# Designs tried in a protein design chat: VHH binders against q9vxt7. Part 12

Target 1, 187 residues: q9vxt7
Amino acid sequence: MPRPVLLIHGGAGDISDSRIAGKFAGIKQALRSAWGLLSPDNGSGGGSALDAVEAAVRSMELDENFNAGYGSCLNTSGQVELEASLMEGRDLRAGCITLLRDVMHPITVARRLMEKQRHTFLGGAAAQELALATGSERLQPGALVTEGARLTLKEFEDQVAQGKDPFFARTELTDDKPVPKTDPSGE

## First folded at step 6 (VHH)

Design Q4 (framework vhh_8k46_1)
Fold by ESMFold2-Fast, scan of step 6:
Structure Q4 (fold): chain B 187 residues (1-187), chain A 126 residues (1-126)
Amino acid sequence: as target 1 above (187 residues)
Amino acid sequence: AVQLQASGGGFVQPGGSLRLSCAASGFTFSDYYMGWFRQAPGKEREFVSAISGSGGSTYYADSVKGRFTISRDNSKNTVYLQMNSLRAEDTATYYCARMSWAYVEGSTVHYGIDYWGQGTQVTVSS
């Protein structure tokens, strides 16, 4: 019997021992979500390539160990600004969303943009309008913020206050120390 | 039923060339990314190359970039791998595969495989 193979990249540099288990658990859950759609024995009736990709990314958006959705790094205003990009394997059809707020699954909004086949890229108010028009629920402000994200922003602010460059500051013997990301895409 | 048949492997000296083919049936071939993978003795299977359904986009592992060329003929339901400047390290069983999904990020393709073809052995040795 043929069995689908699904690979997903978790996007990580150096990882502390305390974070390794969380990262592997998150990757495993994303693979399980996507595998469920591809498995011929699954009662889901099988899924398209887009369904599988969306399921995997939605799983990562719920996992605070990934810089996607819930647990995303905060901007300097203390807000979560979401980004998601999705490309169809065939003919590179694409949807890209940026500056989206208070929506759990930006990848679903990116897919809706791609499926409309009018624009490849939307941000800000237009992205918010698309999300609401296509069935996304608006979350209460702050719902996507975690304590980890708040601590990361505070460390960034403390470094700036001390006259350090937070993006080029070196921790000599701790390569796995986080620096707040300005780009939520991860890598 | 989906069927993938790889062929074209053989014995070749370093610096030589081989062309692999993968004949597909049982699905709308032009709707899928297709890929080539290889597995060397004692090693895990690794990505080699991928091509979009239309043939307009191609992707390569760094180890083969500039030496290998992937192409497809949608009228014949066949994907090809032209291998030039072959090295001993290219010795492996080569597999073609259908990508159930592909997610492109820059020059990198992430993918899921739902069907594997049978392997074709490539041996590069003097």
Scores: ipSAE 0.000, ipTM 0.125, lowest interface PAE 15.7, mean pLDDT 68

Design Q5 (framework vhh_8k46_1)
Fold by ESMFold2-Fast, scan of step 6:
Structure Q5 (fold): chain B 187 residues (1-187), chain A 126 residues (1-126)
Amino acid sequence: as target 1 above (187 residues)
Amino acid sequence: AVQLQASGGGFVQPGGSLRLSCAASGFTFSSYWMGWFRQAPGKEREFVSAISGSGGKTYYADSVKGRFTISRDNSKNTVYLQMNSLRAEDTATYYCARMSWAYVEGSTVHYGIDYWGQGTQVTVSS
């Protein structure tokens, strides 16, 4: 159930509706992937739940409509830096990967970390080494960069070049942030 | 600047053959997956075929398997699509594209496109 977006960029007036439809389609595909693994035939508990979660997240990492893997936002150097986290309820084990580049499925690397290593958090060069050691495909530099992500970075650079506050301008492109103000009943 | 120039389209009868070419320039051709896509009137653009940078891996849409063959000549910076046993349903504008990435999971090809070539029209009719 994603929240409706107010964004219409450039001359493409139906982009907002297309993005909403794409996100719903992607969510449905992720749920179908997860459901197939959670069938009664595979209801062994723990492991089957992890397999389902991994499958769902891998589906979303391949979908440019999600900010996870392919299509992720770019840093100021024009690169995609990925992160993923996974937890197992049975033993309360966790795997967290950050600052990972050129790998399609960070969630799979996070799972390998949880299963194979004592470390619960890994980033940068160590995360790259783990991904390679555990069989992740090495993508060519820039492979995860999309046109949408490039345009977002260009808009940021243009705002900075014009002496504007790029964070304020970027905020205008999304729905207003929730105001965490609540008035308690009585005194 | 990246340039992709598709050619070789034309009019053919059902059962006929055509060979499409895509001449590439402005980048290290052998480092990129290349693909062919098509768009029939009133329909969305669809995947047809993909080839890895070395040419060692090729993939096809189910509708063209056994009839179409993708190949490349890295010395000429050109990717080809040999189309045999053409059907009326193959009528479309065919596009060459550079894949910023390609990832194969099972028999499904996932990809990102960063450059599109100009289309070449293929019409299969008597």
Scores: ipSAE 0.000, ipTM 0.181, lowest interface PAE 14.2, mean pLDDT 70

Design Q6 (framework vhh_8k46_1)
Fold by ESMFold2-Fast, scan of step 6:
Structure Q6 (fold): chain B 187 residues (1-187), chain A 126 residues (1-126)
Amino acid sequence: as target 1 above (187 residues)
Amino acid sequence: AVQLQASGGGFVQPGGSLRLSCAASGFTFSEYAMGWFRQAPGKEREFVSAISGSGGRTYYADSVKGRFTISRDNSKNTVYLQMNSLRAEDTATYYCARMSWAYVEGSTVHYGIKYWGQGTQVTVSS
């Protein structure tokens, strides 16, 4: 029984297996983002655990080496569909967002859902309405798609069309110097 | 800091066998696909074989399919090429390379290579 590789975003905070070196760089950047909120003595802050988690996931959503936000795998229609989940400690409040498009930080939308205390799970058009209503900027369609993601989808489609095993035809795509991704919105 | 040291070449008669090794250092070996290439006098360098970082995927040029086997040992940072049923036309300098990227379409291998080993000479004759 052949199992395809998922060509859609698999969840907030998920780490892509595409680049181990890039993952270490991304983890360091996420730790730096979280450290500013968690350090009680360095004068940079003392935010909540929830603030720290959000900051770390936001950092990963900007890093194309993580399958979370910018650079996420494409669905069969060539689109990025995002999800994020967040839970607050002992009060067990949760926010889950799915099927979100054209928003940079799904984790922030999940946090806003949790904070409104109305729904635990939201998807599609309702999730997009919440994102815009709570301060998220709507990106132009395709802004979250990277060349790496398009190449992966094209390779899969080309091999399938030729009657080949797409996983046999794939090789690892690796670079000596992982390049941090820039904000794709252009501003 | 990336270094690739190819070894194991030599003189062999037609029908014989040789095993080439490529010892790698200066990078996380298991993250990179590795390839073997060869160049005969007066000819362009040609692709011979490739192996994914995990070792789960291999590819071969049509001229060597069924005779050559590529493998790797990630615990030893080494890629190997087992060459069986050698022919005079296999005479060449063999190079190992770290593949920055590789993509297979049909029988054509597309690749980008930044780092090459120094090469090891294989001579097949009586």
Scores: ipSAE 0.000, ipTM 0.114, lowest interface PAE 14.4, mean pLDDT 65

Design Q7 (framework vhh_8k46_1)
Fold by ESMFold2-Fast, scan of step 6:
Structure Q7 (fold): chain B 187 residues (1-187), chain A 126 residues (1-126)
Amino acid sequence: as target 1 above (187 residues)
Amino acid sequence: AVQLQASGGGFVQPGGSLRLSCAASGFTFSDYAMGWFRQAPGKEREFVSAISGSGGKTYYADSVKGRFTISRDNSKNTVYLQMNSLRAEDTATYYCARMSWAYVEGSEVYYGIDYWGQGTQVTVSS
């Protein structure tokens, strides 16, 4: 009797000990959300793989313990700027969204971009226009900001003012990340 | 100021080879992933290849895999694109770019560009 399995990775950045338990609970909740779509129910049932992935990421976007939507880190202007990306199937279609504001679920916007099959990457005003055109609601300014995110920004600014490098700051580039040995160079 | 200067383009026959160079200045070169993009007349600019800051990871569009090789020399602040087995459909203006962020998921590359170099024209014709 085979059972569906879904593996999900959490947000990036430094995590305090107090947030580790919350992050673990969030991963469990995301898996639970996706599991319901993949598992048979009432004799038969389930969703597409894309539906399952979207549901899992949407769950993480609502969870303030992840840096993906609600509770995301603030930019230097005190605002949440969102990103999301996904890929599917044999055709290797992809969608990547950046610099999106006041939208609860960037992953849904990324999926809509992928389904248009014209662009792989979209940001700023164009991303905002796509979100609204495809059914996303514009949230009230500040709706995605949490107390934790505000405190993190203040601590960052305080450390910079004291001449210290903030250890908890996000790395600008994700370099030398392990990748499968499907490298086109054959090395 | 950040500057990226692409060079090495020209006329070449089908099956021929060209090596493009992108000389960078105004920033710590090894801290940034670099990419090559191309744009044919009337078409959108498309991704060709990317290389991590250390040079340890390389990525390619399916249309160029096995024919193009990206490399970098961090001591010379230069990224290269070796183009072999060139085809008429490779005709385009080629641009180098600095990636403000980049990450990889499987064979897909996701990126943000903060600086574009001036293009160098590649024309493949007999």
Scores: ipSAE 0.000, ipTM 0.118, lowest interface PAE 16.2, mean pLDDT 65

Design Q8 (framework vhh_8k46_1)
Fold by ESMFold2-Fast, scan of step 6:
Structure Q8 (fold): chain B 187 residues (1-187), chain A 126 residues (1-126)
Amino acid sequence: as target 1 above (187 residues)
Amino acid sequence: AVQLQASGGGFVQPGGSLRLSCAASGFTFSDYAMGWFRQAPGKEREFVSAISGSGGSTYYADSVKGRFTISRDNSKNTVYLQMNSLRAEDTATYYCARMSWAYVEGSTVYYSIRYWGQGTQVTVSS
């Protein structure tokens, strides 16, 4: 009998049919990364819970089906702006990164920030300097942009240029039926 | 509230066929993968089959491949399990479920399920 397995959820929680294969592949890869670190049989290379969380998020950042890194939505300037946050429960240390560009793994930068200081928030140029100083490679501009993200931005811009409200256009294509609320613990 | 109602079970002889139905309500049906599971007396509940939200992708346990077919009608909020060439070892209570996520590796299925339907009994005996 198969047993249920739970891992940290990535993204909106929705599995659309057009992306279901990519979602399954991404979840499987994240599970493999986390299980390798937490397995009781991991040997001399056994990792911490923090290492497992970082590995899972890094897997999601590589997967265009998660809005975490590669394939993230574009700002109005056509760029990917990244954020990541990480907190360690024992010491209540935290690292928060925002407005980071051209770096594959924002979660790793957030962890490096947390390890340097107890509770710190960095953005923009300071976050990019930290990423480079702590071993992140700067990607070529546009490396994190996918065709899907470009098409979404173009659609938005085209609607605005035509004097349309893109929010009203979207509601005409969605189910306007009230969505049942989850139970109190799931909200 | 989310509700799942399984039906269509009954008594059949080996080699016979049955079609199970699972009527869903309380959520946007086409947004979720659906699964069928079964439990025989004294055994653990096991995965049987799953279908993606659009019906474009299907998954089967090795024990039922080639004999069972999962399908869905999103206009009727219903998922079906067509069971052909039934065997005595298919005797079980069959449950439908809304799948939060799942992946398959070999014959092992890993999944998260919050909502289970009531069972429908299938008995295969001469």
Scores: ipSAE 0.000, ipTM 0.097, lowest interface PAE 18.7, mean pLDDT 64

Design Q9 (framework vhh_8k46_1)
Fold by ESMFold2-Fast, scan of step 6:
Structure Q9 (fold): chain B 187 residues (1-187), chain A 126 residues (1-126)
Amino acid sequence: as target 1 above (187 residues)
Amino acid sequence: AVQLQASGGGFVQPGGSLRLSCAASGFTFSSYAMGWFRQAPGKEREFVSAISGSGGSTYYADSVKGRFTISRDNSKNTVYLQMNSLRAEDTATYYCARMSWAYVEGSEVWYGIDYWGQGTQVTVSS
């Protein structure tokens, strides 16, 4: 039997140079997690392709370098609100979860929604109920908040306090353009 | 039934070129990522290149970057591998494969091979 293959694509334009090493390490760990389910030779093999995808994303949800669970950006109330979506190209099945709190692996909840084929989209209380009904553990409040996410929120709040409204931000910077000083005035 | 028919292999000298083709039938071709893999005698089958269903994303093994180009024509249900600057170590049976994929949180994830085609032999003489 040929060995299974897993490839992950992510946008490079959103990654700073300082975060590249962390993203690379996270991808390697996700691939190792997925490989363990697909490879019979390591004693845990024979899992489905969807099991491999779920394992890879669950690994990324534990990694602070990915905005996919632990370490996610905070809302204005300092809370982590989780989302996950999964669409399978083979059968065109989908599951989307939003506004989920205190659950480590939103991707697992999205997969369970997809497999039940009752709804393709759930949020808020209904998503919480599905997560708990299908075996997800409720985490202690604040368990998903990292120091990095807290600092990012503070930086955002500090910038707003410097006279920028987050709902009405302006990007016109014409007044800051350099003015050639070869002839500063006419009449 | 799903069918993948690879062709275009043959004998070439080092530095030569070949173009492999994989004709697909039995499924909605544009909905699947497609890949090329190869197996040299006595070695495991290894990844060579992959292309997304739309053709917008391509991936290459480090050993073939800059020398091989993958492409697809969804109107003809065919995926291609253009192989330039061939080396003795490229000698292998080349297989095309249909790849299972998912779209997860804005990213394309290819997570398995759900069908293998028949191979085509490439021999770089030395």
Scores: ipSAE 0.012, ipTM 0.303, lowest interface PAE 8.9, mean pLDDT 69

Design R1 (framework vhh_7sr4_2)
Fold by ESMFold2-Fast, scan of step 6:
Structure R1 (fold): chain B 187 residues (1-187), chain A 122 residues (1-122)
Amino acid sequence: as target 1 above (187 residues)
Amino acid sequence: EVKLVESGGGLVQPGGSLRLSCAASGSWFSINAMGWYRQTPGKQRDLVADITSGGSTKYGDSVKGRFTISRDNTKNTVYLQMNSLKPEDTAVYYCATAYVTTSEGKTVYDYWGQGTQVTVSS
């Protein structure tokens, strides 16, 4: 029997050299967490592909080096709002969660949405109700906020206060950069 | 990175009590599950007790009703109160924190302390 394949993406945006080691360590831990569920080598196999994906994403949700769960970027009110999505390739079933607060593992809620509900997409109060109904623990407000996330929000607020838009200040400078074609035909 | 330091082990008489403490350094304590495991020489580590971030607890069958696990998120510390100690409780006790857990699958304890010896003998 062919071995399962697992691919994990840690992002490649504005990653400083000092963060690279932390991201690699986090990716290795996510792979170890997932692979143990699939590997027959030590008899620890017995998990599904969904179990492996959930384990990998849950590992990343606990790691402040990833914009998922703990350490996620803050909204303008200084709160963590979480998103997660999951798809089963066999039947193309999906579960998508948005605007979830004070829950450690949004990916688990997305999986429960896919498995237990007819809806594919759920957000806000309905998502929080599903999380609690399916065994997720309610965290204390602020438990998912890190110092790094607070500093990022402050920097954003400072840029806005200076009349700069940190999301759009660079768009006026992109005229000098090559723009990749979105259509392979050159359209 | 997480480091765990256990304390509170020692020698006690049968029927005695001990309180173990595990001090964690790192930013994940308040959201991580924490556990106590014990190991007798030549055997695998066995679950004594664990506690989730929200305070839900699980105990090994041999310690139910005698041991209590608790946590203090302001001190980044997990405790194990051990009452009515028996000679068979003699072991090295390890503190552990979960890096990952699944809703119906596995809790993986990736960070472990060095262990503290508990000896129950007369």
Scores: ipSAE 0.005, ipTM 0.233, lowest interface PAE 11.6, mean pLDDT 71

Design R10 (framework vhh_7sr4_2)
Fold by ESMFold2-Fast, scan of step 6:
Structure R10 (fold): chain B 187 residues (1-187), chain A 122 residues (1-122)
Amino acid sequence: as target 1 above (187 residues)
Amino acid sequence: EVKLVESGGGLVQPGGSLRLSCAASGSIFSINAMGWYRQTPGKQRDLVADITSGGSTKYGDSVKGRFTISRDNTKNTVYLQMNSLKPEDTAVYYCATAWVTESEGKTVYDYWGQGTQVTVSS
């Protein structure tokens, strides 16, 4: 029985070695969050596969080491714009949310879209309206922005100003969060 | 907003029992770590017991074997069953919940209840 784990952005291939430890710790925590819901007799109650997937992704959305939710990379305007997707294998239902702001858990909004609407994709103002209509709390502007994310944006802007290609510096630019194995040279 | 409402505290004689309850709202309870802490005036808060989303429990050394933490995800409630109470257990007991940032290290509790007084005296 493989446990549900969904990795949104920054998971493999374009990540510095110093961030790998933090991401693996976050993946373990996401698996722990889901495990109790998949094991009815372990004292946590038996949940659906959707409950387990939602729990794992919500754990990652709160983890600064993942580019999903809290601590997400900033756009060029200094804002966090969120996305999430979810699919149910039995009925092949899906929910996809994009351009969502000031909501802690985009995956929960994606699940509400899948459950309440025939639409499979929603973004911008329509996604904001669904989030609020289905019980998400509107956060204060900037609540999802971290100092690490601000430093990454500044480094991006500095690279552009120097005529460098920030696309090929992306691995370095995303390495702005504390990890247990960060070396003294820094990245 | 996340809100925790505690109940079940009171005055009890040594050797007695109490059951504390903490009802949570405004959160997805099933994925949160839940804990009980206690504090006496002028001292730091100490861990009494905690329970992870997966059901793993941890107890403070002074309460092991006497206290039991449990959770009911259908009712969004965490419980602390306190048996064989001693005068040293007298404190304000706080319920706490937290989002977990990583699998290693200690849980940082972001939301706390109002506290409930437990007094053990003859």
Scores: ipSAE 0.000, ipTM 0.109, lowest interface PAE 17.8, mean pLDDT 67

Design R11 (framework vhh_7sr4_2)
Fold by ESMFold2-Fast, scan of step 6:
Order: C-alpha cells, then structure tokens, then sequence
Structure R11 (fold): chain B 187 residues (1-187), chain A 122 residues (1-122)
C-alpha cells in the first residue's frame, strides 16, 4: 500500500515577520501530529485519515497563531465563537459546527456530529449540547480570549469610530508576537 | 524542535531497582503525554508506561504493579521507577512525547530519545 500524502495550509494575506515564524512552527507541529498517525515507520502508525486530519486541526486549535480555537477573533460582544468542519471522502459524510463557545476542540465536535448524528450542520445551543454529551470539557468563559484578539477587536472599534472600513482590522495588524497560553481551567 | 535526554539506565541484579529520567527541551508547549517504550533485538517497541499532562497513566501488562511513571511539569521531565526487576525486563528503553491525541484515543508519539540500556543480570 502506497504511503499517504498530507497537505496543511496555514492561511493567506499580509502577515508580520514575527507572526510568520510562529505560523511555520505551528504548521510543522500539525504535520508531525498527523504524519505520525499515518506513518508505519515511527511506531505510532495505524490511525485513519480522519484521525490524522483531526490531530492536525487540534494542533492548530491550540496554537494562537491560527484563527481556530484558542486565539480566534472576537465577535462584537468580545466573545469567541468557534466553527469547524470536516468531510470523509469515500461516502462524502460531513460534519460542520458553528456558534460553539468554551470548547477547546471544535473539530472533535464536528467529527462526533458526522459519526453519531444524521445532521451535517449544527450550531448554538444544540452544538453546545452535543459537545458536552460527547465528552468535551466546558471551559470557563473567556478562557479562549487572547490579548491579540482583544487588540484586533479594539482596532475594529477604532476603525468604525473613524468611519473607516472595519474589514481592514485584523489580528495580524495589531499583534507583534504571540501571547503565551494560559491554563483555562485554572487551579 | 523537541530534544529528549534520557538517563538512569544500567546493570542491576534481579529484584533490584532503577529510576529512569527523561528531560524534554525545545518547543514543548503542545506536549500532551510523555512515556516509555522498550525494545529487545529483533522485536518491535512495546509500551511500558505513559502519563498525560493531567496525570492519567497507562501501563503495559507485564509491568503493572512493579513500575511507576511520574511527571515533574516544572522540570519538563518524566520518570520511570522500576522495582522488582526481572531478567525479561532487559531492553533498550526509549522516552517519547505525544503532542496530540484524537477523539478516538489515537496517540501520536513523534519525538523519541536515543534510548538507554537496562540489563537485569547477575
């Protein structure tokens, strides 16, 4: 059997040099996480394609350099609302989650939706219920908010106050360096 | 990049004890689990023990009750306390890190130490 191929995309657009280094490190970690599950050569082989994709996305969800999970952009109310989707190629099964809050790994909830439910798209209270019912830990409100995300929201508010187009306000425009992660569950 | 440095291997008599240590350095922010595997010549590596950042442990059937894995997160170090050693415990012991696991319990061990020899013999 031929060895699997894995491709990861880390985003596009104008990104500061300091953030480019962080994104490269994050892409490398996501590739390592996924590749080990697919490779028979490193002793961790035997994962499915779904396992590999989930592992790569979970790695990126923990990395504040990506607009996924921890460090995601804030809505106008200062909250993180999460989304994730995945698809199985053979049967074209899909799972899509939106408007999820206080869960570290939306991709895991999307996988549970695909595998355990007849629906392909779920959001809001129903998505929260599925996450908790399928073993996701509920984080304290605000645990997924970073200083970078707060600065991006402030830039958006400043643009609106000046009558400018707010779609030019981005995390990359306000962040110089990644902010260290903190434990959301605390003591 | 992550570097693992193992220590504590050696020669010991049956019934003796050894403590293995593995220190992790580098880009360790995403390490979810650390563990020990062992390998004898001509055989595949077998799980000895692993421990998650939250403290949950898993042991290979042949070592349950004799070996204890522990972790010091302040030092980024994992330890394997090996008691009541038997000749069949003779192997090269490898430290490994896992960064991500899937919802189905699949764990990726993607950084490995150089290995340390443990020999149980008179």
Amino acid sequence: as target 1 above (187 residues)
Amino acid sequence: EVKLVESGGGLVQPGGSLRLSCAASGSIFSINAMGWYRQTPGKQRDLVADITSGGSTKYGDSVKGRFTISRDNTKNTVYLQMNSLKPEDTAVYYCATAFVETSEGKTLYDYWGQGTQVTVSS
Scores: ipSAE 0.006, ipTM 0.278, lowest interface PAE 9.6, mean pLDDT 72

Design R12 (framework vhh_7sr4_2)
Fold by ESMFold2-Fast, scan of step 6:
Structure R12 (fold): chain B 187 residues (1-187), chain A 122 residues (1-122)
Amino acid sequence: as target 1 above (187 residues)
Amino acid sequence: EVKLVESGGGLVQPGGSLRLSCAASGSIFSINAMGWYRQTPGKQRDLVADITSGGSTKYGDSVKGRFTISRDNTKNTVYLQMNSLKPEDTAVYYCATAYVTTSEGETYYDYWGQGTQVTVSS
């Protein structure tokens, strides 16, 4: 008998020991929220795969331990700019949102884009207009900013002030080391 | 790189039907809005029909009720079913794709097929 399968990914990279427990708790809560929509045994049972994915991501957007919605990283002006993407497996439909501000659940806006609009990818003012038109409330400026996000921005600013470029790939630019010769096979 | 290949064009008598197909490669078809446009010599391209990744459709006024656009994302193909064809439907039909919009909400069709000729005459 086929059964629904749900996989949640909480991101890779350096996670401090103090944040590991919070991230795992958040992943478990997202899985429970999504599974409740798919499983008949949890009093729902009729939810689609899209409903389950949206529920999981909305759970993570409310959780400050994830870089989605509440607690997202700040731009250089100290503001949260949000993005979300969603794809449906059956028909491979998709919706992508970027540069969205002051909205709690960008994943819900991405789903509305996929279902209701001519566009697959939307950003900035157009994304904000879609969010408001489809039932999202505009939050007060700064509502999505956390102390953790402020500390991350300060760390970035401190590195820049010290002459570091955290986005720069360092490849032997501090000395005259020769560039390796290209393989003559050319494959 | 996105490649779009149209097929299904040809000569048909007034009142006849044709089905155009557009096969896409080189991109994730599911994230793209797909459209059909047509052009007669000396005129700008005009919208025939478009379809979003979610299945929402839009039609040009002259083809509403006669033409139907559909997509099969598992085959990376978009279709245009053309019924009750008229001589004024004679044109080169182009498949197009869009995956990005501007912050002002404008859609740009970034990739176009080579076109397929549809001729409606007796």
Scores: ipSAE 0.000, ipTM 0.104, lowest interface PAE 18.9, mean pLDDT 68

Design R13 (framework vhh_7sr4_2)
Fold by ESMFold2-Fast, scan of step 6:
Parts: sequence; C-alpha cells; structure tokens
Structure R13 (fold): chain B 187 residues (1-187), chain A 122 residues (1-122)
Amino acid sequence: as target 1 above (187 residues)
Amino acid sequence: EVKLVESGGGLVQPGGSLRLSCAASGFIFSIYAMGWYRQTPGKQRDLVADITSGGSTKYGDSVKGRFTISRDNTKNTVYLQMNSLKPEDTAVYYCATAYVTESEGKTVYDYWGQGTQVTVSS
C-alpha cells in the first residue's frame, strides 16, 4: 500500500543557528497539521494533497518564525506585503499572489485564484479584491507586524541614518572602515 | 481611519431626479463593496442598492428600474442616480462600505457615512 508523501521547505541558507530550533518546530507543526488530512484515522479518509499543502502553508503563515503571513519582514513604510504560490500537479494549474496586505492566509487566496482558472498571477489591489470577494477578512493595519520585525526594520533604518550600507553591516565583524569626514593632512 | 462623505441630497418635486455621491478615504476603495441604504423616522435602514468590487449590482425592489448605482475607482467615489422620484423615496440616504468574511459567508457593513437628506414633496 503506497503512503502519501508531503515535503515542506522552511529555508536554511541565511538562517542563524539560534533560529534553527524554531524553524524545525514550525516545520513539524506544519507537517502535523497536514498529516491529519492525509491520514485515514482522522475520519476524513485521506484528504486531497492540495488540502494538505494548503493546511501546511496556513500553519507556517501563523508562525512568526517564517517569512509568510504573521511575522513577515516589513517594507520601508513598516508594512507587511505578502506573497504565496500554489500548483496542482494533475492539470498543472497554478495561482500566484503578490503585494497582498492585511490578509492572514495568502495561500488560500492563491488557491482561490487557481480554482477560478482566469488568471495565474495577481498582485496589489487586484489581489486584495480577489481576497475579499472570495471570503478573506481584512485585518486591522499592523495585525501581522511582530516586535521582531519592527526591531529588524529599526536596525536597518539606524544603519542607513549612520551612513552605513546595510550590506556592509552584515560584515561588521571584519572591516568596513568608512572614510573619515575630514581628510588627514599629514598623509 | 475610514471616512465616507455623502453629498447631492436635497428637495425635489415628484418625477424629478437627483444624483448622490459618496467620497471615500482611508482605505483601498477598489477592493471594497459599496452600498446605499435609506432610513425614514421610526423604521429600520433598507438596502437601496449595492455594488461589489467587481461591479455586480443589486437593487431593492422598490427602486429597481429607477435608480442606478455606479462607482469610479479613480475618484474613490460611489454614485446613486435617482430618477422618477416619488414621495415615498423621502429618507436619509447613507453610504456604506462592506467586507466579506470567510467564516459566515455574509456581507457585513463596516463603516457608514453621516447621511444625506432626500425630500420628494408636492
């Protein structure tokens, strides 16, 4: 008897060691959320793979350790801009959403787009229109912002205000030695 | 945050016409449904007309064929064109904005304007 397979990626290339444990916990929770839909013992009798994928991504959207939904990185205006994409393997249907604001589950909006089969990609106002038209609730501004995301943006702004390039700040442990404001006459 | 400001009300004779406007601010207008309701003293507010973000319209039975709702997303404005006005159309007309919730599948109006008086007399 073949067993359903679910694969989830939480990213790893630019994650600090201290956050790895949180990422693994979040991945395990997403797998648990999805596995219940695939397992016959939950009473559903093996839900669809699409339902399982949506459930897993929705779990990650609620977890501040993932850059998806709640806890996403802020733009320079202090706002969360969301994206999600979804593909069905049978008919190769796809739905992609970008620049979505104040909606908890962008993956559900991407699924609604895919199921309508009119557009495969929507962003901005059109994406928000689809979200509201298909049953998503508009959240209060700031509902998706976390303290961690605010601190990250503030650190970025402080570095820019000090004349530092944020790219140079990533290598602060070695050398960025900005040129002095006043040229040394003795050299 | 959200503000709705109605204009265009007034006194008109039976058979006349008026155009109401509702200027919206503080939200992304194009993604919200907009509606017009009316209320007479001692009665509940009744739906006059509504228009979805996608442009689909619904009308109250008493105004169908006489009133037309439209929206201009460039100007963040919804309009109600009222033709063949009757004394029973006398009411305070309210602009409202709506959202759709996944949980209930019902339209719930979030915000209401202050209202504009329409009087059809003599």
Scores: ipSAE 0.000, ipTM 0.107, lowest interface PAE 17.5, mean pLDDT 68

